# VHH binders against Type II restriction enzyme MthTI (mthTIR): the designs that were tried, part 2

Target 1, 281 residues: Type II restriction enzyme MthTI (mthTIR), of Methanothermobacter thermautotrophicus (Methanobacterium thermoformicicum) (p29565)
Amino acid sequence: MSNLLQAIMNIKSIQERNLGSYKGVQDSKNRMNQMGVTLEVFLKDAFCNTFDIENKDLVYSEYFSYLGNQNNPPDMILKGGDAVEVKKITGIKTSIQLNSSYPKSKLFVSDSRITEACKNCEDWEVKDIIYAIGTIPNRVLKLMFFVYGDCYAASPSIYQRIVEEVKGGLHSTGLEFSETNELGRINRVDPLGITDLRVRGMWIIKHPIKVFKNIIPPESIKNNNFNLIALMKAEKYKQFPKKDRKRIEAEDNIEVTDVKIKDPDNPAKLLDSVLVRYDEI

## First folded at step 4 (VHH)

Design p09 (from C09 with Y32W Y108S; framework vhh_brivekimig_d4)
Fold by ESMFold2-Fast, scan of step 4:
Structure p09 (fold): chain B 281 residues (1-281), chain A 119 residues (1-119)
Amino acid sequence: as target 1 above (281 residues)
Amino acid sequence: EVQLVESGGGVVQPGGSLRLSCAASGFTFSSWEMSWVRQAPGKGPEWVSSISGSGGYTLYADSVKGRFTISRDNSKNTLYLQMNSLRPEDTALYYCARYTVEYKTFDSSSQGTLVTVSS
């Protein structure tokens, strides 16, 4: 099966061949969706090692149990392995838009936002989730950041408590309230009864470069043609096949280092973690 | 098969202490936020406390805050509830559960452990 360490090796290989960062879909006038699919295709190719083949769908079906999109999360699930959420941004910004989905430390099969197709794609209860964040100024991939959700997002109860308190506040307004699959709707707020207010929970999370600046100095990124960074708990790293760990540790121009990060649930505690870096200077 | 087995209940005087345990098996314990839920005789279930998978974050119901401490040992796949300054109103059957949004639904059936605080 495929995993993040194999994908990193495949990305290094394609980058060193001095090929474009992207392959796959046809260029179109609606470039936002095209860029999203292109980054998603680049990442699917990274996991499958399919950058140079014509019919990718057959190989994708061998490596992925589920392929989704922004409206049907997650973007990918590796067979017997991790879930992947893809985010594309044009710069190192203060926030990443997560839309109506609060930050996920893990993906649970009980999650109300995933489809029956996703729940039934294999026999599973919980999956590690990777946020795959591509920074793409002027449509050139300059930074590929893979961060596991349990390094980055707090436990679900933290976010759910906020949702419950906000819903309670909406109910306490004394206005006509109806429940929706978001925070709610306040109906007929104007004297003519012709205006409704939709209240949507739109979650935002800081870019991992800003979150982990103590272990990834910003200046280490500015002077490079391409940066790849992956962050995971030490326990997760040890779960990868020994051959993949040995391969990546022996690879020239890839650094694998032990680091400590703050526990997302308790910043007074430190978590043993592994940082993988590949930089083209 | 997910299994959760509670123990440590008993009869105790008001002001006394008990430590409840929950032995978990059949799933990756450290990946799951865990909860204690209680049901008093003739009443519905009440959420008591939750702890994150790493043990880094804990939550308590207002009725038990400052008196109860939730903890876990991931190396032993065991969840604990230390109950101090027990009151007659704490009398209930105590269950452990994997965290869900709807605390009334459990992803495994268990018998619970009975705590009786007698005056």
Scores: ipSAE 0.056, ipTM 0.557, lowest interface PAE 6.9, mean pLDDT 82

Design p10 (from C09 with Y57W Y108S; framework vhh_brivekimig_d4)
Fold by ESMFold2-Fast, scan of step 4:
Structure p10 (fold): chain B 281 residues (1-281), chain A 119 residues (1-119)
Amino acid sequence: as target 1 above (281 residues)
Amino acid sequence: EVQLVESGGGVVQPGGSLRLSCAASGFTFSSYEMSWVRQAPGKGPEWVSSISGSGGWTLYADSVKGRFTISRDNSKNTLYLQMNSLRPEDTALYYCARYTVEYKTFDSSSQGTLVTVSS
C-alpha cells in the first residue's frame, strides 16, 4: 500500500542521492532528467520506490489498481487509495490546461470519462484525487506540486451548471446541432455546406502557487532549486498512517505546516489544511 | 490596524434595492482584492462577490448574479454592493472583507450591516 507521504519521502531520497553532482550547475543535473524518464514514470517510481529497478511492471501492479493516460483517465489509482492526475507545464506559474475535462474535486465511479476497467479495478464509489503538477522547463523538473482536488476544484455541480447554461444558450439560437460530447456542433454553416463549427469547452485552472500565494510566498520558490510542495486538508493528513506522518514530520529539510485555505465552494469558509514542503539544500 | 466599517443595510420589500458601503482604513486599499460575505440567521458564512484591487475584474456567487453589482472607489477607500431585485433569501448580516486566509480576523474589525427583506 502506498500513499502521498511515502512518495514525498522517496522523492527526497532520490533527489539527495546524487547531490554531490549538483553544485551551482543551474539544475542541469536534475534527477528526473539524469534518469531519462517521463514525469509519469518518475511519479510511478515515487509511489512504488522503484527508481533503481529496471523491470518495474510487476511492482507497479502491486501498488496500482489502475494505470491510465490522457484518453483513459486518471493516470493512476493507488490500491485502496488515491487517484492521481499528472499535469506537465513549462512555466513555473503557467495555468493548467484541463482541455475538455472540468476540474475534479473528487473522482466518482459514475464519471463518464473513465473506462469500465477503471470502474472495476477495485470496489469503489469515490476516491480522493491528487493533481500532480510538474513544472519542467527545458526538460528539467523545477517544481513538483501535489494538490488534492478538494482543496483546489469546486464541486462538480458548479462546472456542470456552466456546461448546461452554455448548451442551452446554443440550442436557443435555432441552429442545427448534432449530438456530441462537446458543447455543440453546428453543421453546414456556409452556402456550399462544407463547413461545420465545433464548439468545445476548454477548461483552464490557475496554478496552485498563484491560488495559494498567501501560504506559499512567491519569493520562496527558488529558480535554481528543486521545489516540492504538497497541499491537503487536515482531515486527509490525519487519515495517513501514523508512522508515515511521524516519519515525514521528523525528516530533515521537510516542513509540515498547519495552514488555512479558502473552501473552493465557499471562499468565505476557511478549511484547516496541511502544507508539506521539501527544500533541497 | 485594519478597519472595515459596513453601512447601508435596512428593511426592504421583496423586489426592492439597497446599496451597501464599506469604509476601509489601515491598509493600502487599492492593492487588495475586496469581497462581500453574508451570514443568514442560523447558517454559515456565504461568499457573495469579489472585486480586484484595480476594479478590473469582478466575481459573483450564482445566487446573486445579474442582481448584485460590486464596485469600489479607491480615491475614497470605499467598497460598494448595489443590490437589486432583493429576495427574502437575501436576508443576512453583510460583511466586507479584505482578501485573506483568515476571514475570522475581520469579525474583530467589522460589525457588518443587517439586510432584512420583508415578506
Scores: ipSAE 0.000, ipTM 0.354, lowest interface PAE 13.3, mean pLDDT 82

Design p11 (from C09 with S54R Y57F; framework vhh_brivekimig_d4)
Fold by ESMFold2-Fast, scan of step 4:
Structure p11 (fold): chain B 281 residues (1-281), chain A 119 residues (1-119)
Amino acid sequence: as target 1 above (281 residues)
Amino acid sequence: EVQLVESGGGVVQPGGSLRLSCAASGFTFSSYEMSWVRQAPGKGPEWVSSISGRGGFTLYADSVKGRFTISRDNSKNTLYLQMNSLRPEDTALYYCARYTVEYKTFDYSSQGTLVTVSS
């Protein structure tokens, strides 16, 4: 089985090997850029330790119970472990678009956007979800941010209340509502009866660097060749195997720090959390 | 094993009220959207109301909107349906349902609880 701490260790190892292999040749030491792979493939390789393996799909099947995409979320589910949603953006000023799906603190098997293949990939009811946000200016991965949904997104009731109010307003106008990606539709709005209007919502969430600027100063990520940041609740960190926690805490150039973050449901309340950082200068 | 046990049905006069309960076991109740579905004599199943896993979002059939209120207590693994201003047309066997595929199918209890609205 794999987990986020294993993926972080594997990313560190491949970055350090790249520095040795491409000494004096590369401006960027980013392994993803060196291999010409997508962010999604880079992350699958990180969880599986398959950066240099032929027939990666065979090994992927041993570590993942589900592999999806933007239209079939989430992008991956670790066997017996976390769900991972991958987001690619070009800069830290850019907010993240979540399509028609509100931000998820957890992934529930009842989620309307997931397929039957995802619901049945293993026997599960709820999973922790990691937003894996890659910031890739000029096709170079500069920042890899892993944030657990329950550190970042409010509870479903916050977003569902807004959806309920909008849908209720649309229903009162006689609109026909559809399943998940539409708030409503108004048919034949023009005198000739040739124009229909579809109403769709799209959620946008701020980049976690902007959200957590009090514990991650923006200046700390400037001019570095690569930054890796992971944020999780203290209770989640303690759930990882002792061997993985001991290994990551013993690693040179990886910082594991106890921090406090605002509760997404109540900013007056602070949550005990763990911040993991790996920076390549 | 998944178990859904309904209760609270009975005979009431038009304009009366009833509260139905559904005790759930064998799964993580708070992770599932729950629904009430009814079947009137000689008719097929009709969806009545749904509630999200944490209770933050509710939906109602047009026929019951403003009269029925769905709620849940996740600490007790119990789903409720408060029925007000009951009409003869509300006479049916009411089923607690766990939703498995959005808007395609429901896992119903086969037991149900009978609601009869008659003078």
Scores: ipSAE 0.000, ipTM 0.088, lowest interface PAE 22.9, mean pLDDT 80

Design p12 (from C09 with G53D; framework vhh_brivekimig_d4)
Fold by ESMFold2-Fast, scan of step 4:
Structure p12 (fold): chain B 281 residues (1-281), chain A 119 residues (1-119)
Amino acid sequence: as target 1 above (281 residues)
Amino acid sequence: EVQLVESGGGVVQPGGSLRLSCAASGFTFSSYEMSWVRQAPGKGPEWVSSISDSGGYTLYADSVKGRFTISRDNSKNTLYLQMNSLRPEDTALYYCARYTVEYKTFDYSSQGTLVTVSS
């Protein structure tokens, strides 16, 4: 079994080992840009500690109950643990596109967008979801941000209301349209009846650095270094094994701090949270 | 037992400034994070700003960032909110609150202090 604290420790370990190569040893192993690996593979290796082993698929099968992709979300589910959704962007100012799916605070087994294979990968009803957001300007990973969905996304009812209101607005026009999994399609809009209009939604969420700049000042992100940030509720942090919490709290160059964030459903309410930061020297 | 007494509200024109104060008693003020929460007529409560027990860390709602400044004086058990560049949408009852994770369990004044921004 693996968890986010173990993944953070494994990322720190490989990052610092790679920096040691500047003493005259060639460093082309396990760095994402040098190895030609994708962000998704890098993160699987982080959870499994498989950065430099052969036959990774065997170890992956021991740690993950599900491995998906963009068309079959989520990207990963840890056995007995969290779901992980991977997002790759090129800049800190870039908002994250979530395609036609609204932001998820939790992953529910009843979600219509997940496959039967995902629903049946283990006996589960709800999972915490981690958004693993890699900022990769000029093909170099500079910022790895892990944020739990319940710190970042509002409850489903907020987004579902918007979808329903937009669909209702389209339907109330009296125009000829068809059912879709998106906002709608309006058929035969021109006099010859040869033009259809497809109305598709693309949900966009602000980068967590912009959302949480009150607890993570933008100037604290070092452009010449690798930055790792993780944000979770205090309740979630306490659920990690005591051994993993003690290990990460004792680790050099890792800061674990108690912070307070706005409740995504009600900004008048503050939530006790834990911020984990690793800044490469 | 816990007492939070706000003052400093009033009527100002858009672009004006006000400084709110909160006198705290009945608890060890220097050991608690403090917040300002506001409620506009006919709307639910909105968190405005928070400050750590030492004053070393502050948080602001996006709607007030750059315009409001929260501060505290632990020697006087007093919390402050400096409000600059006030806008009509800042019109609300402002409450001093001892931080809790549930806004319904906030230890804040039942009175609040009224801020009205109009011309």
Scores: ipSAE 0.000, ipTM 0.103, lowest interface PAE 21.2, mean pLDDT 80

Design p15 (from C09 with Y99F; framework vhh_brivekimig_d4)
Fold by ESMFold2-Fast, scan of step 4:
Structure p15 (fold): chain B 281 residues (1-281), chain A 119 residues (1-119)
Amino acid sequence: as target 1 above (281 residues)
Amino acid sequence: EVQLVESGGGVVQPGGSLRLSCAASGFTFSSYEMSWVRQAPGKGPEWVSSISGSGGYTLYADSVKGRFTISRDNSKNTLYLQMNSLRPEDTALYYCARFTVEYKTFDYSSQGTLVTVSS
């Protein structure tokens, strides 16, 4: 069984070796899914401790109940544990595009965007979701940010209300809309009946470095060779096995600090949280 | 299996108050947005109020805004609806419901609790 604290320890170990690290992660705008796959492999290896193993698929199947991709989210689900969504970006402060999927505070089995294979991968109703955001300028991983969705995204109804308001606005135009899973679709709009219009939404969320500037000052990450940051609620941290918490708290060059963050549902309220940092000069 | 058990309904005069409770079991209560939905005799279901998993975000139907207050106690897996200044049109079976992923669409499979506002 694996978890985020074990993955952090494994990443620290491989980074300290400076051997077998994924320095050659390929950066290509035209092949976003291939870049995601490379970062995804790095993260699968982090959870499984398989960086130096040639035949990884068998070990992966022991640790993950589900492995997906951009078209079949999430990218991975740990057996009995968290879902992980991987995002690759090139710039350290680049905003994150979520395509047609609004930001998720949790992953629910009732979500219509996940496959039946994902829904049935184990007996589950809801999973904590980790956004694993890798910043990889010039093919080198410089920042690995793990943020739990419930620290970062608002509750689903907030985003769904926006979707429904937009749909309602479109339908008030008097145009004849066909049924669709998108915001709107109008078929055969031209006299020859050869043009369809699809109205699609694309959600964008600020990078966590911008969101959490008060607890992660920008100057603290500049000029470092590698930065790892993980943010979670205090209650989530307490759910990790005692052995894993003791190990990470005792580890040299890893800081575990109690912090307060704004509640994504109500910025007037503060949430008790834990920040884990590993920096390589 | 998910179980939701509503209670606290009764007969009350116009202008009176009632506090409804919903005891939840069989799922991680704090992870779900919860809602109150009502169905008056001979009418379809009407969404009344919703609360986020953390309790930080609440929504109310225009018909109850300023009169009803939704709240939750995650340590007890319990959802509440404080109903003040009750009106005859508030007469309905009240259901608590787990957010299903689509806005204002809910599973109404629980038994509900009856609220009657009459002179």
Scores: ipSAE 0.192, ipTM 0.635, lowest interface PAE 5.2, mean pLDDT 83

Design p16 (from C09 with Y99H; framework vhh_brivekimig_d4)
Fold by ESMFold2-Fast, scan of step 4:
Structure p16 (fold): chain B 281 residues (1-281), chain A 119 residues (1-119)
Amino acid sequence: as target 1 above (281 residues)
Amino acid sequence: EVQLVESGGGVVQPGGSLRLSCAASGFTFSSYEMSWVRQAPGKGPEWVSSISGSGGYTLYADSVKGRFTISRDNSKNTLYLQMNSLRPEDTALYYCARHTVEYKTFDYSSQGTLVTVSS
């Protein structure tokens, strides 16, 4: 079984090995950049510790109960563990586009957007979801941010209420309305009946660096080093195996800090959380 | 299996108070939004109040705003409804309910707890 703390340790290990192998080639120290792999493959390798393995698919099947994509979310589910949604952006503070799916604080097996294969990949009810956000300006991975959905996204009813209000507004036009997989469609809006309006919901969420600037010093993300940041509730951190927590707390150049974040459902409340940071030497 | 066991109902005079409890088991309580739903004799179910998994966000029906307070203790897997300034129209069976992914769709299968406000 794998988890986020093990993935962080594996990323640190491969990053430091790549630095030690530098031989006067220009600044391209990150494993993902050196191997020419996608962010999705880099993250699978991080969870499986398969950066140096030729036939990765067999090992992937040992660690993941489900592997998906943008059209079949989530991107990954760890066996007995977390769901992972991968996001790629080119600007260090660029907002994340979530397309037709509102932000998820948790992944529920009853979610209509996941496939039957995902629902049946193991016996599960609800999974914590990690947003794994890679910032890759000029094709170089500069920031890897892991944030748990329940630190970042509000409860489902907050977003669903907005969807229902928009649908109600469409119905109130007095025109022909039909349900779609999106917000809706208004048919035959013109006098000749030849024009339909399709209304697509596209959700955008602010980058975690901007959301959590009070606990992440802005100057710490401006250097040219590879930056890894992970944010989770204190309760989640305590659920990781003691061995993994002890290992990461003892690791050189990794900081584990108790922090407080605003509750995504109520900014007047603070939540006890843990911030994990890796800076290369 | 999902189990929801309500308690705390009883007979109270108008203007009185009651505190309802719901003991939850069989699911990851802290991950779910929870609600209180009531059903008066001969009427359909009426949503009363909801609370987010963290407790950070609460909602109330207009009929109970300012009088009822929903809360939860995730360490005890327990949902509460503090009912103050009770009125005869609050007389109903009260159910606690687990939210589904769909807005205002609830999962409740218990027998509820009876609240009678008698003059």
Scores: ipSAE 0.190, ipTM 0.613, lowest interface PAE 4.7, mean pLDDT 84

Design p17 (from C09 with T100S; framework vhh_brivekimig_d4)
Fold by ESMFold2-Fast, scan of step 4:
Structure p17 (fold): chain B 281 residues (1-281), chain A 119 residues (1-119)
Amino acid sequence: as target 1 above (281 residues)
Amino acid sequence: EVQLVESGGGVVQPGGSLRLSCAASGFTFSSYEMSWVRQAPGKGPEWVSSISGSGGYTLYADSVKGRFTISRDNSKNTLYLQMNSLRPEDTALYYCARYSVEYKTFDYSSQGTLVTVSS
């Protein structure tokens, strides 16, 4: 069984081993860059502690109930645990493209966009979702941000309401309207009846560094170093095994701080949260 | 230097008629879709009518359909709006505007011509 606190500890361990090797590390001190692995593989290795293993598939199958891809989300589901969605960006503050999927505060088994294989990977109804956002300028991982969806995205009803209002607006035009898996299609809009208008919802969400700047000062992000940041509700943090919480709180060079964030559903309300930080020199 | 200059505004009684003109210069007029937009006192802009570059098709807001007619004379680089059966609620500042297909918005508009429907 694995979880985000164990993954953070494993990332710290591999980073420290790389930094200590003055004979084996010429330029990059980041394990991912040295081994030429993808962000998805780096994160699977972080959850499984498999950075140094050549054949990883057997161990992956012990820790994950589901492994997806961009066409079959989410990228990972931990056995009995969280879903993980991986986002790779090149700019530290670049907004996150979510394409046709609105931002997820939670992953529900009823979600029409996940496959039957994902729905049936274990007996589940709802899972916490982690956005694992890696900032990789020039193929060097500089910032690894883990944010739970319920700290970052509004409740599904907020986004679903916008979708329904847009669909209603399209239908109310009095033009030929066809239902689609997206927002809609207006058929035969030109006098010859040869042009259809397809309306797609392409969602964009601000980078969490911009969202949480009041608890993560911009000056604390160092361009020459690796930064790891994880944000979760206090309630979520308390659900992790006591041994994992004790271990991470005792760990050198890891800060575990109680913070308050705005509620994504109501910015007038503050939520008790936990911020975990690891910076390498 | 794109320029759009309106004329023809004024005061007219309810049920009356008025014709607005918009003289265009600085671009190939016949290649662009043109529109009329109005803004009543204290309200936001309301799209009124559009006409294709060739004049081959026209579109109207429901509030003016059957009463207003949009037309153009490409030889004179001029856009027209014929307003019939005018009502007090038609009182507004009227603008002509050029539609930009590349930017999917209006990229140039005139300064506005006042139309007042009152005794």
Scores: ipSAE 0.000, ipTM 0.082, lowest interface PAE 19.7, mean pLDDT 82

Design p18 (from C09 with T100R; framework vhh_brivekimig_d4)
Fold by ESMFold2-Fast, scan of step 4:
Structure p18 (fold): chain B 281 residues (1-281), chain A 119 residues (1-119)
Amino acid sequence: as target 1 above (281 residues)
Amino acid sequence: EVQLVESGGGVVQPGGSLRLSCAASGFTFSSYEMSWVRQAPGKGPEWVSSISGSGGYTLYADSVKGRFTISRDNSKNTLYLQMNSLRPEDTALYYCARYRVEYKTFDYSSQGTLVTVSS
């Protein structure tokens, strides 16, 4: 069974062997694949330790209970473990586009956006979710940031209240409405009665480098370098197998530090967390 | 499976205090919003208070604001309700319940503990 600590160790190993952190791109047969897909291949290889093998799909099926895509989230679910959502950006501090889905602190099996294949991939009700954010300026991976949703996103009730308040505000205008699963659909807004307005929630969340600048120095990302950062609650870190924790703590050039982060639900409250860093100079 | 077991109920004089506890098992406690709900004799259920998974966000019914405090200890899988300045109107069977934000409903609740405020 794989986990984030093993993936971090595998990424370090491939970097030190000069095999390249982006091996999957080299082996891509389809040049029309999006960069997000190639980053996804790199991350699948990191969890499976498959950077060096020719036929990866068989090994992937052993480690993942589900493999999705942009339209069928999440991008992957580790067997008996975490869900992973992959985000590719080109700017070092560019905000993350979440489109119609509010930021998720956890992935629930009841989520309307996930498929029956995802719901039935194993017996589960809730999974920790990792946002795996790759910064790839000029097609070179410079920053790999893994952040657990519960360190980063507020409680779902926070976002849902905003949705409900916006819907209530729209209805208070006295305009003609049709029933909708969106924030609002306002009918016949023009004099001819031929234009309807759809109001959709399109969510954006700040890059974790900007959010966690108090524990990650602004200068921690350098040009022509590779930086790996992982952030998780102390409680989550303790749940990893002792062997994996002992291994990563003993590893040269990997820093494991106890940090405090603001509670996403209440910035006046601090949460005990663990920051893992690996930098390639 | 999922179990919620409450304790701490009893008889108290008006103006007194009680602390209710709810021990949770069978699920990842820190991942769920938790709530307290009460049912007075002959009345329907009334929501009292809620707390987010991290404990960073709390909500209270207007009838208990300033008197009750909801809290949780995720290391012990336990939910608490500190009730101060109790009134006869607070007499009810108190339940702890797991809230499913995605469904906007409660899916599991305890059996209930009786709180009686009387002279």
Scores: ipSAE 0.000, ipTM 0.481, lowest interface PAE 10.5, mean pLDDT 82

Design p19 (from C09 with T100K K104T; framework vhh_brivekimig_d4)
Fold by ESMFold2-Fast, scan of step 4:
Structure p19 (fold): chain B 281 residues (1-281), chain A 119 residues (1-119)
Amino acid sequence: as target 1 above (281 residues)
Amino acid sequence: EVQLVESGGGVVQPGGSLRLSCAASGFTFSSYEMSWVRQAPGKGPEWVSSISGSGGYTLYADSVKGRFTISRDNSKNTLYLQMNSLRPEDTALYYCARYKVEYTTFDYSSQGTLVTVSS
């Protein structure tokens, strides 16, 4: 039984323990870097509170209904809760590559890109998606950003219309087409008929620090050893168990702030949201 | 079970107005883009308007743009279509439809609500 607020508390605890362990060192180092684990393992441990145990897989099975990978998305689904996509980048404010998958505001069970194992992992129709974006320059985790898809991605029809318009434009050329899971394939484009062109949709989305700069000033991040930021709609925040909300609101060095963000479907509209921050100086 | 129940149709004079409603149940309404689709007797379905899950984004068919307004109330799981300046060619059965994420096709109810514009 886990959720994002519990994961944030667990990350804070591990980060503070690391400072205690390295009290005499001027350069702070995070626990993930010190243990040599991957970002994916670090996040599983954050949701399960398993940083210090050896038999992790058994505990993971209690908290997750599904564990996937890049070829079998999403990376995680919490039992009775959210889906999580993990993105690792090495540069601060670099763009996020989503590859062939357009930005997802929600995960639907009808999505053709998820496996039958994922569709059947529990009885579900739709799940909120958390993009868990770790910025890890020189193998040190400097920024952990959790952003819910519905704060960040537009509605599916916006991306789907672009896909259909591109496909229509390719089809209107009268060139030789074949069936494909890509935007298009144009066969035999050269005189010898030995070259095919595959057109793939490779989606890129701006880093959330760049997107939300009006509520997260860049100068507030620049001098910190580690930053954790989570962004969600106010409605989503209220759906978390009251005990978890009370715990995080009472926690020293965690700031919970009401903010307004632009609606991804209409930037003229503002959405009530909650920003959770933990900074390690 | 997904249920979409349309209401608000009727007989009106040309230039008149009607407001259609669609009560949705059996799914997470706020997560789906919703549409209005109409079907005149003996014709295939024609898409009329769509609205994003948040209500932030709306689309209209050229034939109704400037006359019809789509809206939704996610707290009531209800979709609306305000129809102004109605014309005889707007006469049709109007269906509430859920946008299918996998395709640009729509799920609609079998019920519909009849709109007749007559002089």
Scores: ipSAE 0.000, ipTM 0.426, lowest interface PAE 10.4, mean pLDDT 83

